# VHH binders against Oxidoreductase NAD-binding domain-containing protein 1 (Oxnad1), part 13

Target 1, 295 residues: Oxidoreductase NAD-binding domain-containing protein 1 (Oxnad1), of Mus musculus (Mouse) (q8ve38)
Amino acid sequence: AVCTQAASWGLKASTLRHLTLASIIKSRRKTDHLERTASVLRREVMAAAKVCEITHESPSVKSLRLLVADKDFSFKAGQWVDFFIPGVSVVGGFSICSSPQRLERDRIIELAVKYADHPPAVWVHNKCTLDSEVALRVGGEFFFDPQPTDAPRNLILIAGGVGINPLLSILRHSADLHRDHADKGRSYEIGTVKLFYSAKNTSELLFKKDILDLVHEFPEKISCSFHVTKQTAQISAELKPYVTDGRITEKEIRDHISAETLFYVCGPPPMTDFFSKHLESCHVPKEHICFEKWW
Key: E = the ipSAE of ESMFold2; O = the ipSAE of OpenDDE; V2 = 0.75 times the mean of E and O plus 0.25 times the DockQ between their complexes.

## First folded at step 1 (VHH)

Design z7 (framework vhh_7z1x_3; at its last look DockQ between E and O 0.47; V2 from the best seeds 0.00; counts 0 for: pae E 10.4 > 2, grease 25.5 > 24.2)
Fold by ESMFold2, look of step 2:
Structure z7 (fold): chain B 295 residues (1-295), chain A 126 residues (1-126)
Amino acid sequence: as target 1 above (295 residues)
Amino acid sequence: QVQLVETGGGLVQPGGSLRLSCTASGFTFSSYDMNWVRQAPGKGLEWLSGISYSGDSTSYADSVKGRFTISRDNAKNTLYLQMNSLQPDDTAVYFCARGPEDYYDILTGYSEFDYWGQGTQVTVSS
């Protein structure tokens, strides 16, 4: 048993068991970003970044726009940054939700950070101001970075909860590729993209308007399906055509399997394992299935 | 008041099987993801398996994949862990844990289970 703290206090046996249980109950898994991602490839150098815009994406999620002047700073859609804050010893890890083209044209990246009792998140929510300076280092192997000569691919993006953040980057990148091909014809010709995004209810679906704007811009190429599992409030008429009550089904995903389709999955462990197992059982090549796991 | 009670632990020989149960009360069980976690003597906590609130999605740590099966019965407010092919290294206290209502930034790995059971001892020895 785990009774290490009881000896000096003369505690009752029942109190001792409760203290032990409380310690176990409060002994939640807390792993910092650098330890968890120690083996993941990173860019060699850090780039200075300055906060140029702070907005609320929701009551609990704050968005930052960061100006990154270093022209050698680049990322691939789906990647994250190490987020170094002066005076904060814990290094944050936040998925980039903006597109690589936004960085190339405007020197801006966007992060969306949910409030938590986690020092980088606390700093973003409670301390960060315009012109605050941080350092960034790009990392991650979860990305979509096609080259102009690559064969066209269709994308299926499967998101749960805040797993939407890196997939929004990929979705925005996909829209940029469609615009570039339509306007100039000199870039990669991407196929169709469909986003499946699951949350408990419509208020927990982040970026709804941003996502629908892309669907409306490219209705023949970009589509989405929102899945809510515990919806109680009425759903607006604009949103209703895109919302399904219930989980994302394997049948829905199976209808999109083809040799040219790539799958990107980001969300809670049960969701990622379920879809990775299903896709493998349907003989989708492993190199066509991309996901992040933390267990 | 939230309560999670594990049962089904005990002594089993190597290669044997046990089924653990976790009975939930004080909350809407079918609204929460549930997990199994263990702590071997002198070791830290090890996450083993998770199951979505509806039971349609499951996940396993590599150390137990293929040997353990998580399931739930929402009508009975009960979480299960079927453990097969048990080995001495599986000796531990096993806890069920309620998952958070949301997940904060997957890349941070910061995910807090807010309620845990008292645990049940599983001992695998000859």
Scores: ipSAE 0.006, ipTM 0.346, lowest interface PAE 10.4, mean pLDDT 80
Fold by OpenDDE, look of step 2:
Structure z7 (fold): chain B 295 residues (1-295), chain A 126 residues (1-126)
Amino acid sequence: as target 1 above (295 residues)
Amino acid sequence: QVQLVETGGGLVQPGGSLRLSCTASGFTFSSYDMNWVRQAPGKGLEWLSGISYSGDSTSYADSVKGRFTISRDNAKNTLYLQMNSLQPDDTAVYFCARGPEDYYDILTGYSEFDYWGQGTQVTVSS
């Protein structure tokens, strides 16, 4: 009686570890500036630029001053640049925050760049140094460029976050126009300019000192209202008169509607759309409402 | 812990409609702008729509404008995306993303969303 011991091969159930590919889709939105702005007008001039100053404007924003020696390089207040970095395949798009007159006088442009997981922004924050060289091309149809023969206009500038950059260029240009008119009498006569600027907190209000300096220089012509939405720290005595806790309201903007007033809006998409629609609903002519749409 | 959970995805025929929901927890929902983003197979992330923290302002990408509607119920900590007239090109994973309150790179369209859901699959097919 040969007891055939049936070796029960226990099939070890291979626990298929469902590798839940929780692919942490680190959702790096690859936004292509050139693709988004493909239909936007650009100047033909490509100019070399050299970084001559780097400043921390906020915990997350660096400003660059760039020397642009090429005399054919020019821009209108509110425009941006294609930002070409040697060795970086992705082209950046950054608004110019300096005035056209500063370029003419000093051959300097200023850019403020917030940190982002975007190769050009990463380069600005982590690799850019003094004397770094880049190439620039001006683009954009969002600008303020009045001619001497144009009718005087008042400006309402509505900024959110880094949207202040092109509007600061316009504000600075407006100040330059005031100076030129006072000195030369033949320049465009600009009306009043009011900036509404919203940020999370006072530390994220970029260029607040420069803005206040312009307000103090032209107290009857230039004014500002800073709005903070998540202020936790004490506001300095210097800023307190200019700071409102809360968002910019429709009423605040509506109170400045006139036939001579131009509105420039630059901020987050919801903010930009909100104010643009509001102004339209108030029967402001569309040609008096300027905003950038990148979405 | 911050959590975003998308629901409402599925299979739909061309011309059909879906409503996505995103339930938020672990933060003050009413204090943050919210966004919908999608990723189609083999494509990058595409921003679709944003809504302000109060719900008083909405924005849409041109690709979805007139077809999609973003809304929110702050009392329910829920974000919605009504999608109408769906096309095969709308096939993607749809994500709810918390946005920074006041910051967008306007020129690059880059948004640093700090929190994302796991996404919900939307498939538009005959």
Scores: ipSAE 0.103, ipTM 0.591, lowest interface PAE 3.8, mean pLDDT 87
Fold by ESMFold2-Fast, scan of step 1:
Structure z7 (fold): chain B 295 residues (1-295), chain A 126 residues (1-126)
Amino acid sequence: as target 1 above (295 residues)
Amino acid sequence: QVQLVETGGGLVQPGGSLRLSCTASGFTFSSYDMNWVRQAPGKGLEWLSGISYSGDSTSYADSVKGRFTISRDNAKNTLYLQMNSLQPDDTAVYFCARGPEDYYDILTGYSEFDYWGQGTQVTVSS
């Protein structure tokens, strides 16, 4: 008789323990953007923003263009936003992938959000429409903001997966500065930029057209190398000259080490730790190795 | 039917070593990043270490860096954690966890884990 009530629950203790633990880590992570980045400097401005364009970069990545009317809202290339959604208690964290000059000129920023079972990402993919309103606050200490009096620096950008987002902002900012130097006769020079961008296959490489447009506009200043680790489909003729089969190697990165070179790394934790440790072991100064770590 | 089974836990004295194993089945092991996570008595979950699907890249929490080594054998569908210089505060249940193929959100530090093992108990005590 003792087992009649227990039978109605239907699950073994070990199964319930697994489900409970998985629920705990998912719940903790869903609220963790503000918690993980609590010590990171934020700008004072909290700005209203309105969705003015929605595009798909891939089947799993949606790009939002947001109109930010508040003239006091500004950011440096490589920074991110706290993303506040009306009616959603979880705050998102998304890197800005557009340039600071795009915001100054058009009052637009661009975010690219990969689908995940996380309330802000679910909202972007399933609920967000044109004219949806959100609030934004800029944060982050990962940025490229050269001053006219600074010595020219060469940039090596190492991107993995969605880590392309802040690095695309830096790449776009560099292109803006090259354009300003050529057209406006600015009194300063800027160095070269090379992007190394790794994904499993070419369909997971985001912003390929945007990146190649910049390479073609500034062929002696901007270059890129796309890396694919699990390509099974045929690579298009257009992409073939820029695609290398296999991972980004230590040797390829080491060939670019100099006193004038800054390294920006953004990718999965194993990738970020691997390249930052390798560069440090090659005696690159810490101030020349830029990355964010939240683990 | 995805399964992750941890083995190798037990009682060890302070300063000692243990090697944990996690055997994977029901999916293409070589296509997924793998992780080790622990939970100490009365504490929350702590991520310890991750390894890329190829084994070429590894990462560690500062609390275990230099003491623990993550590795994998894709031919055997097995993940390992070599634990050295164990301390009483390393006492915890250790879990093997599968990461998604890609990290969805760099700002949260890691992607959401989709499958977990049952865990293995490690007790560091004299």
Scores: ipSAE 0.016, ipTM 0.428, lowest interface PAE 6.8, mean pLDDT 82
ESMFold2 (binder alone), look of step 2: mean pLDDT 82; pTM 0.826

## First folded at step 2 (VHH)

Design z42o (from z42, 13 letters changed; framework vhh_ozoralizumab_d1; at its last look DockQ between E and O 0.03; V2 from the best seeds 0.00; counts 0 for: pae E 12.8 > 2, placed apart)
Fold by OpenDDE, look of step 2:
Structure z42o (fold): chain B 295 residues (1-295), chain A 125 residues (1-125)
Amino acid sequence: as target 1 above (295 residues)
Amino acid sequence: EVQLVESGGGLVQPGGSLRLSCAASGFTFSSYDMYWVRQAPGKGLEWVSEISYSGDSTKYPDSVKGRFTISRDNAKNTLYLQMNSLRPEDTAVYYCAKEVYEISPSGEYTYFDYRGQGTLVTVSS
């Protein structure tokens, strides 16, 4: 009686290590400015520029006035510059907030730079001084550059935070066009311009005085609506007529839709995407919707 | 807290009709313009209708104009969307909204909206 000892091969339950696919949230490498804009048109001219004024626009934003002596250097309202800093390997990208005519007249451009953990921004905030020298190259396809023969257009400008920069350039350019038309009669006849500008609070509304000055200069042509989303302080009497405590609404934008109206949107990516898609959903022609995501 | 509860979605054949409802609470319903928005699979949010706080004004995109009708009963705090002549391209989750977009105060621009959970409308043969 051969007791065949049935060797109970204990099937070791292979612990299927659930490889939790740790979704390697590939930290989307914050693509640098040059990588992000690699396909975007640039002008060939690279010009030297000298810092001639520095202003604190807000606790987090510094504005630079730069003298650009090179006469071949030019830009369209709404464009940005590649910002080359000696000794800094990373190239910055900053929107121009001054008008093209200001450059023609005074050889000055203005940039407003928000503080960020980005070497060019850090340099602007911490190292830039009067007489600092940089190099600039104009780029970008977000611009307003009407020709004298173009049909009159109304503009709706939708700004969020530092996204005001290129839109301020467009607004200032629009004012210049109004002046030129009044004086010379042969310039492009621009329609009305309305700026919707949203920030956290009134202190974060950049260039609010300059914007209001333009509204006061052209009360029938230029208007603005400031929107603050977290205002804690009392709003000054001077700003109160122009400030809404709340967001820019879809309705406010939609009410300005017409065949002659161009829309320019610049702000944080979600804001820009939202309003762009909203306008598209309202069947605004794509060619009448210009948008730039502020990074 | 603002609450919006959509209902009335379902499966419908092309050319069919549906009526959506939205029950609103947590705010003075009669004081606000109201909206319907929709999101099709893989697409962004699309505005499809607006009604003024009083109900005396309505707006539609061309995509739904003549087919959709927004209405409201302020006494019942309820928003409605009558959808006629439905098309496959109308397939989406439909949301009632007090306001579709709000900019975050932090400046780090996460935006949010005042939508409900939505109701699915599927138009298919």
Scores: ipSAE 0.011, ipTM 0.275, lowest interface PAE 9.5, mean pLDDT 86
Fold by ESMFold2, look of step 2:
Structure z42o (fold): chain B 295 residues (1-295), chain A 125 residues (1-125)
Amino acid sequence: as target 1 above (295 residues)
Amino acid sequence: EVQLVESGGGLVQPGGSLRLSCAASGFTFSSYDMYWVRQAPGKGLEWVSEISYSGDSTKYPDSVKGRFTISRDNAKNTLYLQMNSLRPEDTAVYYCAKEVYEISPSGEYTYFDYRGQGTLVTVSS
């Protein structure tokens, strides 16, 4: 239930990789979100949504907060939305980076959209204003949705680049579960959560403050490790304790392997393939390894 | 700044061999899949080979399979292409390429970041 994506996409990833490599030149490849995900489970309901906040997460990434008043609209942490824009024929596909509880409480979801020469992204960056209206439909099989009676699980989240978006949703959901258990004791008892997040440099690590706030709120339950592969600028003293130069290593991941640990991986294919292969070679069951491949 | 410096090209007779090298710097070489691509005169770019970041997986199109062998030395940040049984249609400028992969609102996409001057391979009698 909780790690369905890894099992269903293994063969498809190999086929899609060959097609992508054979056809790609030095430029961004344009692909149709709906066609790529045609077989992915979706909620049947489209919900109207209104932009209630626009912020800059980085020079190239805008965050949108969307008000979704329809009480039947719901999602599981890690899922994405079909993003339908009036007047734009191409449907966007964006991972939700906010938690399900935020939607439950405030009817808000948050998307983080990196600029691209792609009609939905262009609209978000150049046309979108407060009170803009869109329609949403939830989809995706990459999620963490434990039930109250499920055994406690530790989570290892492995993110690369903008692959952080669905994993931030899972991290925020995990923090919500810790708060719920502490306050009420009747909700799911989640174990520890560690985020490994890799990017080119510290300016491309999204959500650094949000992530560190959660680490500081639950220092014995939530931790993170930032990895930069091409850092040239000085790293601030505040970030330095959390930042490692270089890639996320096998040893770092191996020390967290147990029967009670679930792995969520979202990022570039080399990272996803490497960690999936490593975890399987260490006898981690495939149903405990979840990864998001969009091709 | 990413730098890719190709070498080892030249003029060779049909049936001959060449070994191309690519010196990489400005990025963590062992973290990325690497590629050779080529551009024949008047043609677009053609993918020629791929090697995984660990070196345990290689791929080739049918046009070169069995004749070309890609390899890497992660300790020396160097990519290689051994080219055997060369044919006139292998004549091209060969480029070393680093994979660039992004997850974005426009989808996931891969493209080749080839920044070197390339190395010319000419196969003629």
Scores: ipSAE 0.000, ipTM 0.183, lowest interface PAE 12.8, mean pLDDT 80
ESMFold2 (binder alone), look of step 2: mean pLDDT 80; pTM 0.780

Design z42s (from z42, 17 letters changed; framework vhh_surovatamig_d1; at its last look DockQ between E and O 0.01; V2 from the best seeds 0.00; counts 0 for: pae E 13.8 > 2, placed apart)
Fold by ESMFold2, look of step 2:
Structure z42s (fold): chain B 295 residues (1-295), chain A 125 residues (1-125)
Amino acid sequence: as target 1 above (295 residues)
Amino acid sequence: EVQLVESGGGLVQPGGSLRLSCAASGFTFSSYDMSWVRQAPGKGLEWVATISYSGDSTDYVDSVKGRFTISRDNAKKSLYLQMNSLRAEDTAVYYCAKEVYEISPSGEYTYFDYRGQGTLVTVSS
């Protein structure tokens, strides 16, 4: 239908008293991120954020820690942000790799950004400094947000490449839920979590120490399997027990199919399409299979 | 490229006055409704006031009615907010914002596609 500013002006004022909307620093046209996700639900809150730490996760991946002081800013584990940079017309889309509890307690979210010839990624790698300000808006329906009364579920997380980012958020959230249940008894009782993470080689497996730290903290609840397809260098003794040469197999995944298991899949399009279709062909209900596409 | 630059913020005692200015460039200023929005410490953005593209129509959040006046000068590509009888709850970073209204079968949204870097207004003592 046709929208007229004059006809809607009074209604906009009434509507505005029920809304708080964050400002967008710059957008002259939709980016491919905004166009791909145009129908995806966004939170109303748009928040200023400040870069408080920059680290290298790998030679090609920088992690940003962002301070988000707005207490109304929140997200669910697995979601992404619209990433608005002053002076950059292309809007970034980056999955949050930190947990919701980290935001609640420290006002910090973490993004991990692989270098690419893509203006937001170029800015993160070449221009971003401590105290740089950006704006964020949360979006996405790929998430794990159980309520305390929900039935216990086991999770299978299937990650490829930088698809680890939203799944790391879910893994960290799962660890937080285990800690909360052990300490408080009234939080959601999560079942087991197993991460299958595939990359070309061990240097491209992001977050290895962070993941293994969680496995070692909860050895009966959290496990992982790293899969490398083109490894040529020797694998360190620390990693070797967790690394398999070759792709993640259908059999490995099929052995975990049950009524209480949920599957989260994120990675390169061929991997995501393959496992999503395989699980459906094994009669896993669609509501138990969650995947995110970035294409 | 669109640029909005706010100025005129500062420290003021309760009951005092400030006038905020916003210089606009990079778009046809006289074709767009413009707003002031603010962000108090630890809060989300709040809409404060809007003025139509011609300047003929204004609207305000209830908490500032009678105290604040939004105005514009299309020849100077400038937006203004006269703030009188300031109160402690008016303390915030104030942003000049270009409005967009989106209406679809799923809902109606008001949002701002561009904003400046803001100017701090502190009302204390």
Scores: ipSAE 0.000, ipTM 0.124, lowest interface PAE 13.8, mean pLDDT 79
Fold by OpenDDE, look of step 2:
Structure z42s (fold): chain B 295 residues (1-295), chain A 125 residues (1-125)
Amino acid sequence: as target 1 above (295 residues)
Amino acid sequence: EVQLVESGGGLVQPGGSLRLSCAASGFTFSSYDMSWVRQAPGKGLEWVATISYSGDSTDYVDSVKGRFTISRDNAKKSLYLQMNSLRAEDTAVYYCAKEVYEISPSGEYTYFDYRGQGTLVTVSS
């Protein structure tokens, strides 16, 4: 008679310390991430993730690398995650800026989070440490996921500010596709990729080194144009060839219009609307114009 | 350096009026929406009012609607809050705040990247 002593793991009621939710002045728009994206496709898989690296990309942006051990967790380049933080009632939504292949290889995803008066963002900036644990669920319909049988496409990526995050994922994925084609003879041949990235100044250009590294690795396939609108400081010699003082122009985008070119636009609403309308006015098919609406 | 300096606070009787001022420096004042926020004793920060960068639009928390008026003078880089019919519940430190607008997959957020040291308003009989 083996008395299996059922160790009653007394779930100590962790005192929900009422973290006095600091006075998050609720944005005029009452809808949280889950409400805003309620109609947006999500993966069913909820995966635990552990923070394994934290980097300051800019004074206002922190990058998190998260280890995601669950093999059923996957995403397409350009998608975001529901970001569940233990003890925080508000769910965050953050774009993934790493490539799908990096997840497959290293089980790592990367998020770049700008500071905002939003509980998840505040947590990332003020409370998140190495080994912090969160839960993730993938969502979003803004993505680039070509199949081997798909026709080759050129990509024009138009980024503004933190809108670079999903586009960086696409850019990195494109680089991975080039590598795979070169090394493994995988069937999808991606065309050229050009990134137009606008920020206030060069210090606000996120991941500029990583972007340039990809340009240098694939000089005939990947290119970038950085646009700064409020540059006051001297531009470094390394950046100077890639930096234009001024906004991205209609002409610069128009010059890349072709039947095989896909356009991905992610940035401030006025920028997204401007380029979407411009592309439409140039008779680019709507199915070739992808934009993420954060509003 | 961005500076916001509030003034005009003080002791006032219920039903009284007070005008707060904020002097702004170190940024292009006319390019930003500005707000008043307040913190009552033992309470969190509360949004009170916002005025657009141009001054063409205003918004108020419900509890102050019809009593408070936010205004600005872009030439003087000044923000104002006219407070009428003051109540005991209006007792707080009032802060001038510079608004920042952000968009993310989580939505649109307005937060304050700068605020002043505040000015105390006490409404008491």
Scores: ipSAE 0.037, ipTM 0.456, lowest interface PAE 3.6, mean pLDDT 88
ESMFold2 (binder alone), look of step 2: mean pLDDT 82; pTM 0.804

